# VH-VL binders against o59052, part 1

Every score and structure here is a prediction.

Target 1, 225 residues: o59052
Amino acid sequence: MIKMLEGYYIIENPGVVPAERRFRMKDLKAWGYDLHLGTIEGERAYFISKTGERHEGETYIFKGKEYHVSRTQKEIPENARLLARIIIERGNPYLEVWLEEEDVKFPLTKEDPRIILKRIWEKEKLNQLLKHVRAVGLTTDFYKDNVFTQGIPLPYEEYPPKVRRVLREVKDIHRDLTGFGRFVFQYFGEVDKMHNYRLYWTLPTLHLFDIDIANEVDKVLGMLD
Below, numbering starts at 1 at the first letter of every chain, in headers, positions and changes, except where a header shows other numbers; antibody chains aren't numbered by Kabat.
F, E and O are the ipSAE of ESMFold2-Fast, ESMFold2 and OpenDDE, as the mean of both directions, binder to target and target to binder. V2 is 0.75 times the mean of E and O plus 0.25 times the DockQ between their complexes.
Where letters were taken out, [cut] stands.

## First folded at step 1 (VH-VL; framework fv_ofatumumab)

Design o7
Fold by ESMFold2-Fast, scan of step 1:
Structure o7 (fold): chain C 225 residues (1-225), chain A 122 residues (1-122), chain B 107 residues (1-107)
Amino acid sequence: as target 1 above (225 residues)
Amino acid sequence: EVQLVESGGGLVQPGRSLRLSCAASGFTFDDYAMHWVRQAPGKGLEWVSTISWNSGSIGYADSVKGRFTISRDNAKKSLYLQMNSLRAEDTALYYCAKGGDYEDYYYGMDVWGQGTTVTVSS
Amino acid sequence: EIVLTQSPATLSLSPGERATLSCRASQSVSSYLAWYQQKPGQAPRLLIYDASNRATGIPARFSGSGSGTDFTLTISSLEPEDFAVYYCQQYGSSPYTFGQGTRLEIK
């Protein structure tokens, strides 16, 4: 499973994908929905052990750094780090897009780590998502013939006005949902005067996917008209 | 050039109403939160109200809550302040100011208009 | 309501001197504090936001520091155009509030 992380790469304003490989908003929304809701049972915080095997709640190595995450509060060390989530769909791994951040340090406290992560997240700015996006993805059989595992991260000012409105809606939804977790955004360009993008909710490594969050993501995707 | 121009101020009697306007130019108005800030003659600054880019989040100072209503028209690039039940203590120079956007998360006001004067007197 | 108290009320200095202005909040505002400069007959000008970030176009001699309840604005070497009234403002919680101002005067 370690080979999953070896597919990791940083996308820094890559070239525009050909129009023939872009998708209409309705197709993008359907895939986004299927990716999140159809893979709910397989969407967990997974850890690649030092032996290369996939485990939940255990120590793992990513890009030469050691991480530990657990769904159990008691098992989370003081200097735990956050990482990408691994989704399993149709037997194929799919790594969700990851926001590159400084190491997250947990205070010496008895507080639930989710509350600590909420406070940390509430202080993070959305511009960090756009400037420090890392695309960590492997195609599933469903997505092997498309470009949804890639995408084009752009500076905010370079997004079309309709796309910038979607990003502002993300901020409003984020605020209303107490700011816990992170939104991940990928933009694939314009075809037939329609903007093609994928927006989804990436939680810190302590949660399984939230159906209510998926519904908010679906709402945001539907706003591009 | 980025500009905000206030209008609608004047002399009014206590208990009456007044509507202030602020016209924006030189920036993407619908990307930013907007504010009204007032300053009584010879006194300091007092925040009055704020409105988010989509009007989804609105706040008021306790002194004006229930009497003033902030609103915006993004198509016209304009901000408004409807002032009802005016009192002598509402006498001030009223500034329109541009606030933060989705990336910055700050409500620091980086662009201000010249202000419009409101005098409430019998 | 969070009350911001600025000190001193008036500061008399000469060009070339260092100015240090204080702003204290009655409750923690984290880093959600801005500093403004206002000259007679003019609208306020944003100097610092998020306690320590200099706004675009603001000279390097202006710096902000602090978090929680105690904040400081420093002007390392006063220029003639720096004599003005300075206000701090918090946006950590509604209603947002301004300090009463510090008047920096030439003497």
Scores: ipSAE 0.000, ipTM 0.426, lowest interface PAE 15.5, mean pLDDT 62

